VHH binders against o59646. Designs and how they scored, part 32

Target 1, 363 residues: o59646
Amino acid sequence: MKNPKFTENQKEIEKEEFEFLQKLNFIIKESLELFNTNLKNSMKFINYITLPIIMASIESKSFNPFSEIIEKHIAFILNSKMNSLGYKFLPLGYSSDLTYENDNSIIHIDIKTANLENPSDFKDTVPLGINQSSYPGVLDCKIRGKNIKADCKKIKVYPNIPTTYNNKLTITNALLFIYPDYKEIIDEIREDYIAIRELISINLKDILTPIEGSLEEFLNYKPSNEKKRLEPILDNIVRGYFIHDKLRHEFSENVEKDLEEFEKKIIGIAKKLKEREIKPVAILSISIPNGELAPHYDDEIVSGKSWGSSFRYHYKKSGNSVFKGLDNKASRAVFLHINKEYLPVLKKYFDPITVYELTEKRL
Short names: E, the ipSAE of ESMFold2; O, the ipSAE of OpenDDE; V2, 0.75 times the mean of E and O plus 0.25 times the DockQ between their complexes.

## First folded at step 20 (VHH; framework vhh_nb_b201)

Design q2 (at its last look DockQ between E and O 0.01; V2 from the best seeds 0.00; counts 0 for: pae E 22.8 > 2, placed apart)
Fold by OpenDDE, look of step 20:
Structure q2 (fold): chain B 363 residues (1-363), chain A 119 residues (1-119)
Amino acid sequence: as target 1 above (363 residues)
Amino acid sequence: QVQLQESGGGLVQAGGSLRLSCAASGFTFSRYAMGWYRQAPGKEREFVATIYSGGDTYYADSVKGRFTISRDNAKNTVYLQMNSLKPEDTAVYYCAAWGLEGSYWTDYWGQGTQVTVSS
């Protein structure tokens, strides 16, 4: 089917999307240093985020709390910046997504993080949740996944975000922050954390004195399709102690000493993280097509892992996707920041690399 | 030929004011974002302010509230009003323009004008 011609409205949509990308470029560039772990402002809380990072490293979890923590940090920075620029924040309160309103547009920023050692999930496509795009489309069910229903042909996606709101255009941009690996630092304390968990487990009776009579029953309660309650309880106790300054009473002296020692280790790790000056090695911006552009970008939208609730924008189909309706074919996916020291590594995953400085250029 | 010519720089005392101008030629001014950058000795060039074709403005945190960028499309000129100047503002200030040319976003730069703020 001959690619339909762009309507004037569709051209205008892409123009607005592109303009926002340009604005975003400046915002990100100005904020680059704020994404570092070594900043004084971040140091106040570095101890609180260190423990969750450690916790996340112990168990093979599909959800990485570290990513969430970093995303929240990023979100904080971006939110401050966006507010200072006159964008009105819309408190939708979902994950690390940021939504703003200006005079002409609703801006949705989807913050994503990746480790340099494993950026595969973002190499060619970017995952989009139902709340992370305005794109309504028909997805082919056969494109991905072991769990494809044999009878599944196409899935209609209806996102939570409309294409327009109060006559304002919805603009969606995914920001991928790629961080260096920190595994070696986490490995240093992993065994200690495990030991602490075990210690707490052994001493649960003493720790949970108020519910001693029902403790066993409580621990053994397992709703259908849930994990054992013990692990979450242990983790909660650890968080309570180290993050919320709770449960510091009624510990045995030995337990308390061990916890204190572990706390010192956590602080030490936090310090190491700071000294390492962990910062993004790259920031990739992906302008997600507005849903009104569906006729032009359907082929670039693919099914996600969750049928009907997720999809992916294939931004690197035979190269970087471009704003198709613009006279000049600017890229929808561009790096707003690259540490050139990591360029050889990044090129293993991303090739070519298109970068925004003041001038868009290909590296 | 694209030209950006800065003017208005000079020596000023701390707390003083300067107004920089940048006259542009050789491109469709109204379609370009205009901006100012500065480079202090021994430091990297840093963003100061930008004004988009639509009139939206953006400022570095270090100058917000003190500097104001504006443009006159009829004169193909962008301005930077600098108030409450500090010694830390001492730098060569560069005018920049950027817009879509061909397939890429293109930038142009002026030669710069020296701003010196004495303590």
Scores: ipSAE 0.000, ipTM 0.244, lowest interface PAE 10.5, mean pLDDT 78
Fold by ESMFold2, look of step 20:
Structure q2 (fold): chain B 363 residues (1-363), chain A 119 residues (1-119)
Amino acid sequence: as target 1 above (363 residues)
Amino acid sequence: QVQLQESGGGLVQAGGSLRLSCAASGFTFSRYAMGWYRQAPGKEREFVATIYSGGDTYYADSVKGRFTISRDNAKNTVYLQMNSLKPEDTAVYYCAAWGLEGSYWTDYWGQGTQVTVSS
């Protein structure tokens, strides 16, 4: 039995995926100066967002402090520009705000950020959630207690995104932003934040006494008996103290001194974040194959380590990142921007590097 | 008791064809993925082909386009049609079955059948 050939329908799907990729590449490439200006404007307010960034980092060891800012600025650009390409904003999923439609298709765009120090997140691959692809992934057959060869069992994990919506073709794309690692800057203060929260916990009773009550009375103001965990109360006090200038001088003298030292550390971290170059190392656009193209991309789209809860598209595993059913040698993964300072590092991870040319269709 | 019994092996000329069968008993055949491995003398077993309970198939690169795996759930039998055979296909071919029991894979293996491809 021969490898299956592309059907005429599959070739038409790839033509539509390629045409959209060209449109996306055009508007992002033309909007890079606007993106950089918008990002620089957000950095004027870094002093206001540094503590919220630190607090959010306690929940994750793989935090990128600029991920949300980048996603919102790209969403603004796309929402402002997609009408000129004939698309309307159409949010369908709670995990992504970047969904659009025209007469023929439903577009999902997912924005990814990756640390340059962690190449498993970007080197010839893009991570996908179960809500970010229509193409089934092959499950890694490594099983606890057994040494089974990874390709010995071809079990497909089906994603939540259908290949069509109401006869409109599903098109999925990723925009991958590679940045220098910021985690080292945030890690300088992570343990200090934990210590401050513990310090507040020890002194919490003194805070509640001026409010004419006890800790139990304060907790009973909450709408649920399950609200006995102190972390939300401690985080509220941190926000009140450092962001809103409340509760000042309601702790003992030695506690106030420790809080003031932490405030100085926050200011220092904000300065370090502001000094860091905020331009991405690289920006890639990636067309993710539609599930109707199975089995042609089965070797490239695999299940991740969460036992089918995530996927990876290894867009270069078969040697080329091309639209396999098209004869034009078009790439599914294209660099839109490269910071030339980092080109030697990028060439360590990518060979060859496919770059978008601005000589094609304009709208 | 679980039993996987291979048959259909033998001696064949290069370029020829051979069809292997594996009869299964002692488990719910239709719920298991079935597959073939092979082992040449002095080498580790290597993957050849898999057919899942839903009918999807997967092949090692070395046999794509030449070998076809299929299953008959009514007969509890999996087949391997081998075409355009090469001397490098000479090996003992093993039938295997895989499935989840509780939280872990359970696997079963046959005793193997010899395939020899002469030049």
Scores: ipSAE 0.000, ipTM 0.095, lowest interface PAE 22.8, mean pLDDT 77
ESMFold2 (binder alone), look of step 20: mean pLDDT 88; pTM 0.887

Design q3 (at its last look DockQ between E and O 0.15; V2 from the best seeds 0.00; counts 0 for: pae O 11.8 > 2, placed apart)
Fold by OpenDDE, look of step 20:
Structure q3 (fold): chain B 363 residues (1-363), chain A 119 residues (1-119)
Amino acid sequence: as target 1 above (363 residues)
Amino acid sequence: QVQLQESGGGLVQAGGSLRLSCAASGFTFSRYAMGWYRQAPGKEREFVAVIYSGGDTYYADSVKGRFTISRDNAKNTVYLQMNSLKPEDTAVYYCAAWGLEGDVWTDYWGQGTQVTVSS
C-alpha cells in the first residue's frame, strides 16, 4: 500500500514529538551523573537495592536481571527531575512507567534497561505493552516467532493509552538505559542467597506459625506455568528481614545469626557496586509514534512476545527510524548519552550511532 | 550570517548578580529555542537554562531559583539573569540556539562570555 501522505495534523504531531525529544535531551543530560551507583550521586539506597538485585540474579532469565531495580531507580530520578521542571505527575501507571502532563501534552516515559552483553534487548526493536503506547500495533499471530495459527491474519492491538486527552497529544518515549554487566559482583553472593533461602525454608513453620493454615493453602495451590509457590514466600521473608526490618523477632537465634552474616555480605556487595561507579554505557531515546500516525509506521510495528498484549517498535529497520513527516528526517531513535569508552562495542550493534546533543550528530 | 553574541559577563563577588545577554542575528529568532551553557575550566560543558519558542523554561538544578532565562523576540535577544552567584558558577557561558525552521533542525553557538565569581 502506498504510504499515505501525511496530513497537516500528522506533521504537527511529529513536530511535537520531536520537540519533546529536545526537552528530554536536556533532562537526561542534566541527570547523567545521577544514574551512577555512586552514593554521592544517585543510589543512596544501594544497600537496600542490592538484595533485590541478588534475588533477581538467581532467576534463569534471558533478560537483564537488574532491570526492574534499575528501572525503578531511574524512575525515581526522572520523576524528581520532571517534577522540578514543572511537569505534573499523573499516577496512572505502575512500576517504571512515568506519565506527566504539561500544558500541551501528556507525556509517557517508558523506562527500559538492558545489558550491553544482551543486544537482543535493544539493537533492533523495543517492546511496548498496551499500557505503554498510544499506537495501535499490528501483530502477527505469532508468539516468539512461532505461528499460532496458519491462517491467522495480522491483528491490530489498541492500547489503553489514548492518542489525545483533553486535546492534549499523548507523547511516548522509551528510554533505554544500557548498562554494563554486574555479574562478576553478584556472583560473589548468589550462592549465599540460595543458602539463606534454604535455611529459611527449613524454619518456615516456626517463622509463620501464626498463619500456618494460610501458608499450607498457598503452597498447595499449583497454578499452571507458574514458579513454585514457595519461592515467593521465601523471597518475601528475606525482604521482610533485610528491607523492611520485619520478622526478625520470629527467627531462631541460629537463623538470626546466619541472616546477620548475610546482611554483612549484602552491604559488602553494595559497597563494591558503589566503588565501581556503574553508569549507563548509553541512553537511547526512542520516540514512539503516536497512534494518530497510523498507518505511516505500521511496517515498523511487529508482534511482541505476548500476542495480543504487546508489540514492538522496530526502530532500526533501515537504520534508525525517522520522523517521516518532517522535512528534515530526524531520527526517532537517538542516543542521548554514550560513554565513548564503549563506542566500539556499541558500533557493533548500531551503525551509524546517532547521538543527540543540541542536534543530531552521527558518530 | 548567523551570529550569537554574548555580553554582560565579568567579575562579580559571591552573592552578586549579573545579567547576560545574547544578541542573535541571521536566523528566525522566534522559531528557535534559546539557551545557555557553561564550561568551567577542566570541566565539560554543561546545560544551564533554556527558553523555548513557546516560552517554556528549564533550568539546571544547580541554578534553579537563582537564574532566570528570558527572551525578547522583538530584539532577538535572550537573557540570563544570574542572582546569588557562587564561585562554582565561574565559567565561560555560551549562548545557544536550536530549533526548527520549517522542518529543518538547526543549531548555533556563541563564542562565550567569561563569568568569574570571586569568593
Scores: ipSAE 0.000, ipTM 0.239, lowest interface PAE 11.8, mean pLDDT 80
Fold by ESMFold2, look of step 20:
Structure q3 (fold): chain B 363 residues (1-363), chain A 119 residues (1-119)
Amino acid sequence: as target 1 above (363 residues)
Amino acid sequence: QVQLQESGGGLVQAGGSLRLSCAASGFTFSRYAMGWYRQAPGKEREFVAVIYSGGDTYYADSVKGRFTISRDNAKNTVYLQMNSLKPEDTAVYYCAAWGLEGDVWTDYWGQGTQVTVSS
């Protein structure tokens, strides 16, 4: 199948995207030691943040309990280093977390973390929200695999990021940090945390007496957003008890004993997390095609499961994704770092990976 | 086999000039960012300058206005023109290249050339 020819403007867009990818890759690659040092410094406080991490893992859709810490350290590095390249920080509300400008471009960078056990978040594809691309996604109008509702060839999934901002080119990138599975460590205590919340719930009458009505009626009240009071109240009491040393000795002796046993488990988990070294499995840098490059990436940027509110970039759908309008055939998705311990696993997910090792000490 | 070969180092008086060259082979030179690092005795290797494939340049603060990086894609060569040299510029200067090998961002390094600036 022969693709339409690239216009000269489209070729120029890809040249700008490629050069920015090169600049971004340089920044991140040269900053890996600083990132590792900053992350290690945060881990010095693991005893104080272990309970918040455990609490955040409840109802968790993430298997990396450190994702926010990682993302904040990378954002700090980017904010500093982008200034040195002549880019000014320019946050724009409903857009990516990190937005920058220079004379000719508006840059959007999204930082993602993924658990190695959840390859749908990183293997051959990257999920995109409508604030993370300027490229309209192909819309699948089939209902359970049939075209019985509408002919949707005239519409696409349209992002909220324009292809240009008043003559400044939109450039969008993702940085994807793949981390090992920490699920085993957190799972050791998640069931116990749930049990402690239930224990507190059963014994709330020891510490909470409503002024009017029954305790059960108070806890089941659904205000304007229809969220019951019980869940946030339980989490608040857990914070008060374990973080702030409040409500100590307000429960019965057998309840206090169980809370004390859970506190010992928190300390044990903190020790395990402190002894574990948090390191990326791999770091990928992804140049997301600008929307003016349509239709050249229509096979690769398609609607997500939400149809009108998300899409995916399949950067490996037809082999290696490249800058299709450039003769250099450079990849739009590149590894900046590979942990050699995980190279065989990464080769399974990213066949054909041709790299054996990158070191963080060499420049 | 990728090779980066530096030349043009030597001994120079403070206030003087040197031009370093780095001849590259074994890769498509025009696809790579090229640059210079330096390492003084007992110190960490530090960034000096980079020139990207499209020609944009970036310099360490300590050398801005004194050093100029350039590239000649026809000769597969990157240059560092060093003017107004100071004794603190004394170091081994390394040529480096950054680019893609398959889907991996990769760096290559030369053997280094000594620059000595006497007071």
Scores: ipSAE 0.277, ipTM 0.724, lowest interface PAE 4.8, mean pLDDT 80
ESMFold2 (binder alone), look of step 20: mean pLDDT 88; pTM 0.891

Design q4 (at its last look DockQ between E and O 0.04; V2 from the best seeds 0.00; counts 0 for: pae O 14.4 > 2, placed apart)
Fold by OpenDDE, look of step 20:
Structure q4 (fold): chain B 363 residues (1-363), chain A 119 residues (1-119)
Amino acid sequence: as target 1 above (363 residues)
Amino acid sequence: QVQLQESGGGLVQAGGSLRLSCAASGFTFSRYAMGWYRQAPGKEREFVATIYSGGDTYYADSVKGRFTISRDNAKNTVYLQMNSLKPEDTAVYYCAAWGYEGSVWTDYWGQGTQVTVSS
């Protein structure tokens, strides 16, 4: 139905969603300084994370270890804050998703990270899994506007999250943390890592002598859909050396020397990351419509990468998605934080930018 | 007992100014975010401005540049300076506080003060 009238209940739902957004703004503001890569506030173990970041930068991997760790860190911070504010954590156990309960609502927070250099991750839509929304969306069988199956007209998504639980409204909010690029730092050591891989490759027989027979078989195994077996082995050896303090006794003196030097470089890079104090350049909060609001927001829902099991909320389809049923027409997508230094860049993707503008007033 | 008492409302001509005050008691004021909401006749209550415990402020788009929220922790008072008032600003203005007491999130509301802007 084109532009159905909001029921009173639906209006109330949006009101609650809006109110939570305001609360979330407070929570995020109180936590802003904790979203940092420095040792004081956030990433105590960045030395151990640096290597995986380097590895991921070399390989065209579908995941970013840095994003993963950042999400977990954010989750930790938010969880602590939410708990301190009286929200009861519900251990529903999906990744960095946080679910809480208070007296009136079930709160689901979907933590997402994006890189400023990858605007496709944040500029228009936010992905939602079946465990990240209560929205039973009806959407076209498309991926980012492309038809996937000729015979598929519409798909209905049935999320795991109910619209209500024990008369409590489920509120879903996606928190998108946009971080600056750190490529320049990683590029400093990428070539060294490649060299280390090569070095280990040459010496692999000496390193793995106890399992030589099995190693040969393993290396020669080439399943049709798998990458070369050698690379994972090399990566494991490197991880063993740097992360688990293993295999050091099996290296020749020359190889060990090179590895030690590389380790120093890794530590150096980690230090640089810490000193850089990487903070989110922006935090975008997107209030995802509750499933009871589906008739009003269907046009703003698009298919995800996995049609039928995921969807995306297109929060910028009409500029800024708003709480349609509220008189104030407040935005469902708002920046809770923006580094002003990055404002010109962000304006390229967001115009206008809706911010809960926080002006520091000296109390 | 928690109390939020608004004052400073009244009748003003368009283009005029008012300053609202909200005196708070019964909770640790400095730890709470304070805000103003308003409700016009026949309309829903809407957000106007917020000042967080850290001093950060946020405004509704409709009042941005015209209204200024501030707080005095020593006096347990939050203020709303309203300049360049418009008839559409006519509403009952409510003071609100939110934060946590111990482990419990709490919201408090005042009784409201009437602001009328004549054309």
Scores: ipSAE 0.000, ipTM 0.202, lowest interface PAE 14.4, mean pLDDT 79
Fold by ESMFold2, look of step 20:
Structure q4 (fold): chain B 363 residues (1-363), chain A 119 residues (1-119)
Amino acid sequence: as target 1 above (363 residues)
Amino acid sequence: QVQLQESGGGLVQAGGSLRLSCAASGFTFSRYAMGWYRQAPGKEREFVATIYSGGDTYYADSVKGRFTISRDNAKNTVYLQMNSLKPEDTAVYYCAAWGYEGSVWTDYWGQGTQVTVSS
């Protein structure tokens, strides 16, 4: 409950975090055209990846089909640019593989992709896994409906990343790419894909010749949900039919008609995805406080209400989070790019001062 | 309101030296990385050097060992010492600043100063 002053060491930590934020922002800002060009080149092959995207979407109501592509292109840019600035790639596992070192520090960069229709992933906060911060999160101490209360400030949710590695300071950053939601495009075909899997399941006998009751024995000897048992088999047949032109004409004429109709829908979805240009709504660069800066950011890095293994960093909610120990009081969260075509939508999620800055800085 | 004013350009013989200066105003200088870019006729603008707020520097390969960037935070000024100049260094040199006052990363550019290296 005290407001302790920053130690000299804590001020030095923040100076190093701020300088790295400058370097990262410079790299990303200089590389935006290369990133856009590389992404556009990947989109030339959308016809080949649309079916895998549809298949991966089966469990999610919100989906960014380009998350992996975005992350890989940014990782490529960072690896080449960081090496040019004297940082060596240092994969450590158990967090982002985007880890680098120089003489003084170990850098972790997490690339996050958020869809615009899920504001809890980007609005005034950023979610963090336990492998994406070195700052312990404050636990929720409330128990609803009971007459108990505890001071949980002595026990925190501890992350996996240490505050230092030997004598090298841990620096953690997030790059947050906000994209439009592509859910409406993928939802058009999700139920059709589920129906095709069921159609194949019903007609397995057309393409799997029974060998002494093998099909029925297979289904019976694994007395569990048969559809879950069949899911890898169905996905394999989908890949064979639509990607490899195998199994054609092995089904009845009516089944083949339905499969061909679905193939036309895949092609239509691919065209819609390609026509909906991949342009970020906004790009945020976030310096996540090092854990040795505790307790100065305790109100900003918190755990959820349960004993979850994740955190939130509130870079804006109760006040703009800044480098609190630096005289310059610079923000720890910085917009590197905005797409002005999305300004009306951005006004829904960001305060008026931030939206004004986004519109007027380049005017 | 923001201003970057370059000076120190001119004509110099090959092998000679020039020192460029860039005086900055209208922003919090200590929040900004400072740098130099150059543009020769008919070519893209190319990176020359950057100095970050903590003093770390980075140079294009074509100028390493010949050019030195430095900054004086008390005078809000960045410098480019150019030694062993070659005719290929002939270009308009632009001072640049990257940083932010609120929460939006931005860049500022000077008007440029001509450097001409005669053979």
Scores: ipSAE 0.523, ipTM 0.840, lowest interface PAE 2.2, mean pLDDT 82
ESMFold2 (binder alone), look of step 20: mean pLDDT 88; pTM 0.885

Design q5 (at its last look DockQ between E and O 0.02; V2 from the best seeds 0.00; counts 0 for: pae E 19.1 > 2, placed apart)
Fold by ESMFold2, look of step 20:
Order: structure tokens, then sequence, then C-alpha cells
Structure q5 (fold): chain B 363 residues (1-363), chain A 119 residues (1-119)
């Protein structure tokens, strides 16, 4: 049998998955104004966090400066709203970050962010770790020596999350937030930060009392793995100078001038970030099929980037994945929000687009 | 007390058009996704189209480009415009509503209307 019928239990699982998807959609859609208000309140403090954002951007070229802030505000909303609906927070190590329970279910919610300029992060698939789904994944067999590939097929990958916990159904969802690119704002100041770090490095001896031999050896030390030993010291001095008003007037006048110009650039970037509308381009809500629904969704599971530890759910395999066992064939992936200014570009990646709308409030 | 009443079915020649209507009462129509399903003799009921409360639509592959679903929340009515009809579109067409009542998933179904497409 290649294409078995849905059992009554599998249909009941899908009804529960769809019911939760609708609850989640209501919660997030109703909460968009609160989310925007919370973001605006965080932006009151942009002057204090801009330099830390710049410093964090040095470690990653693909960067959304607000991803963690956004994720935390959404998590706060979910924690509050889920409790009022009778779901209690249930953190389980090595599972999704947001886990809840009620009488019948254990709920896993994963919040993902994607950069609109990197379609592989959101187009047609959503990445899943073995801790983020109960549905078996797949691993494409690779050559591991002569003649091994000739006998290989796709290998089923069993995730860490069970299909039930103590008779409570596992339900998994992803919330995917697509954001515009902030690269041009951050790139301009990133290079200036690197230049300031180097300026401080050449003048470091002017602000630290030299100790004969020891300071010279410290400043000349080179790690064998090409790490620069001064980077933590330079970053410490940057924090001291710009955040804590320490070391002011300990450099020469020319160096102080350069530091003051960079401080003006930090303030300018903070204003640009504050003035940029910090709204998602789109919010996509995705119901991930429970593993008990195998094999009905096997064709929608594809291999991931990490060998043996990740896979992807192809929510757009045939245009739009649906609850295959339900008569209504409702979509497992729906948009909760679309920024109209980006709708033409979103239509290049998503056609059709299903948008969830509220006309009245229900819980 | 919930009612879904379909109308607009009938006999039509291949290539012709029909418009189905489904009037709803007894629930908060604007909060429900509305859909059309069909069942030909001896076959399983199959999905045709869905329109969500926000207006987004989805279609079965067999009807894309030929059928259009729409809704009028002020009249509590969902419509199915069927163009370029084929004999294989012959079926009983059912209106369905699905949504959440409190914390409980709820399905409602109409009695169906016959559509017959002659060659």
Amino acid sequence: as target 1 above (363 residues)
Amino acid sequence: QVQLQESGGGLVQAGGSLRLSCAASGFTFSRYAMGWYRQAPGKEREFVATIYSGGDTYYADSVKGRFTISRDNAKNTVYLQMNSLKPEDTAVYYCAAYGLEGSVWTDYWGQGTQVTVSS
C-alpha cells in the first residue's frame, strides 16, 4: 500500500492540530498592536543598544539587529495569552523554546526569523531540528567510500520529540517572521567600528601604564590559531569610553577627535534605526504535522543542511500544504500579516497567499 | 439551528457557466472559513475551493483558473462561480463552514446542490 487512507485517529490528530493553529493565529493576529507598542518601547532605549548591536554584527554578516528583541516580545505575548487559555508554560530541555501543555496536548512553538534578501530561509520550506518536530525526517544517503552510494536510499531520521507525551498529543507549530534587510545601515558603521578598534590598538600604550617587558610581551603576543589577543581588550575600551564615559581625555587630541566623530556616527545610526519602521514584511504561521501522521507527509519532508541533525518541512510542495486528512483541506501555512508595500515581492515567492483575518474577537 | 442552504445548481452544457450560492445562518459567519466540496456518484467527496475569513482563497488543481470562490459577509453568503464547465465537474456540490467555537473545532455542512454538465 503506497497511499494508505487516513485512520480515524489520524483525522482526530489533524482536527486538534487545526484547532490549535486557529487559536495561535487568533492570538498573534490580535496581538500585533501590542507587539508594535512593545517594540516602540524598546526603541526608546535605542541609544543605549546601538553600540552593542554594532559589536554583535561583527560576528555575523547576515544580521537582523532586532531578531532577538522581536523573538522575546513574541514569546512574552505567547506566554501571557496561552496561560489565559488554559495552557501552562512547560519548558522541556532539548525541545522547542516555547512549550506548553493543557489536558490533552503538549504544544511546541518555534519562532523563526528570516531576511527577505535571503529567500532560502523562508521560501517553500521551514528548517527543523530534531528537537523541533515529531515527524520523521530524511537524510539523503551520501558516498562514504567506494560503492556505498550504490545501495543507499533516503534514511529516515527520528527526532527527539515523541508523537505523544503520557497520552497527550504533541502539536508543533512554527511562526516565521520575514524582515527587510538592515545590511546597508549596519555595514556603514561596522567598517567604522573596525577602524576605531584599530585606532585604539595603535594608541593602547597611551592609556595603559607600561610595565617593562610584561606589557611589551602582552602586546606582541600572537595566538598560533591567528586570534588577536587584543580584541577583548579593545572591545572593553570601546565599551568603557562610549558607554561608561571612562578613559575620556586619556588619548591624544587627534585620537579624541576621531573617537568623538565615531560617537556622532553611533548617534546617527541610532536615529536611522529608530526612524526605520521596524515591522515584519510578513508573518507566516505553519502547522507541522505530527509524526503519527506518517507516511502522509513524507513527500513534504526534505533533507536539511546539517547531516543527520536537521531537515526541512516543505510547506509549499504543491503550492500550499493542507491538512490532508480533513475534508476542508485547510492550509497548514497561512499569513497572519502582510506589509502591503512588500506584497509584489512576496508574490514572487508565494502564490497563492493565504491571509488570516479577524472580523471579531474570539478566544 | 445552523443552516447552510445551497442554490444555483442545474443542468448546463460543457463550456458553460453556473454560479452557486450558499446562505448561512446560526453561527458567526464572518469568523468561519467557507468552502465548497463535491461528490460524484461512486467517488469520495473532494475539495473544490476554500475562502478564509480574511478573503484569501485556495483551489483544487482540477478547478484552478475555471472556478472562483467569493464571500459577502454582510449577506452571510459564499459563492462559487464555475466557468468552462466539463462533464467531469458533474457532482453534488456541498457548502461547508469550519472554524472555532470557543475552544472546539466545528464543521457545518449543507445538503448539497446538483450540478450536471452535459457534453
Scores: ipSAE 0.000, ipTM 0.143, lowest interface PAE 19.1, mean pLDDT 77
Fold by OpenDDE, look of step 20:
Structure q5 (fold): chain B 363 residues (1-363), chain A 119 residues (1-119)
Amino acid sequence: as target 1 above (363 residues)
Amino acid sequence: QVQLQESGGGLVQAGGSLRLSCAASGFTFSRYAMGWYRQAPGKEREFVATIYSGGDTYYADSVKGRFTISRDNAKNTVYLQMNSLKPEDTAVYYCAAYGLEGSVWTDYWGQGTQVTVSS
């Protein structure tokens, strides 16, 4: 139906979604300083976080290698704040997504990070996995309006999250943290990490002597890609040494010395990150329509990159998406924070920019 | 036509208590989130506490456990019970209302009430 009338229930749903957005605004504003890499008032383990960042940086992927780590940091902060609001954390244990419960609702917060230099990740649409939304939909074989395959049939998406649970409404909000690029810092130590991996690889048999047979089996398991099989093992060993402190005694003296030197470098990088005080340049909140609101938002839903497993909410379609059923047409997508220094850059991608401070303003 | 009037401020010794009140008029009180902010001399205005229309509360870390925000919709009044006051709590406290007006979420502010905590 091209323009179905909202039911009263659907209006109430949007009202709840909007109210949560309001709450989220306060949480984010109160927490702004905590999203800083200096971790001055939050986690004190930047050294341990730095290693995974470095590890991820060796991957030739289009995603920000720092994203997952930052998401975890953000999750920590938000979890504390949500608890303050009386929400019970549901430990579903999927990535950095947070799920909470109160008396009236189930809240799912999808934490996302993006690099300012990669606007394709945030400027028009936000990706959602089947585990990140309650919205069922019929998806065209299109990505962002472009046909993937001419003869492709529409598919129906069935999310893992129900629209309601025990009469509690499921509310989904994507929080997009846009960070500046800090690749230069990571690049300084990437080669060192590669060297460490190689070093460990040479000594792998000695390190894993008790499970050597298993190792061989693992490496030879089909599909056999030695590099792909070996890398996770090496990474785990490195983590075991630096983070978990479980395998340190298994290393030869020479290897241990090299690892110690590498540790010093990690600490150095961590310090650099801290000193730079990297903050999000913007935080974008996107209220994802509950599935009960279908098909009011069907036109704003597009296929994800992974066929059948994801979709994208096109929140900038024909302008800023709004709560359609509400009398007051508030925005579903709003910036909860913008560094004014980056406003000119952001305006290249967003026009207008809708900011939710104490009041919703369009810049 | 919208009015927020704070009261209950004053001078108190460290460790003492105050209860602030904010009487609201000119809008549908029950539909608005109510909050308290404070501004110390030479500092920016900072968030203290909020109570949403549904009754949920949120506090700044600096006041958590010491301050309690509540509301009486029948009286169109929001309260801030401040216990275990510290000199650092000295500020002008402002009442704020947050709600929908037109197509925009809008805020209203009171004139503020002075709270002074002496050592």
Scores: ipSAE 0.000, ipTM 0.229, lowest interface PAE 11.4, mean pLDDT 79
ESMFold2 (binder alone), look of step 20: mean pLDDT 87; pTM 0.884

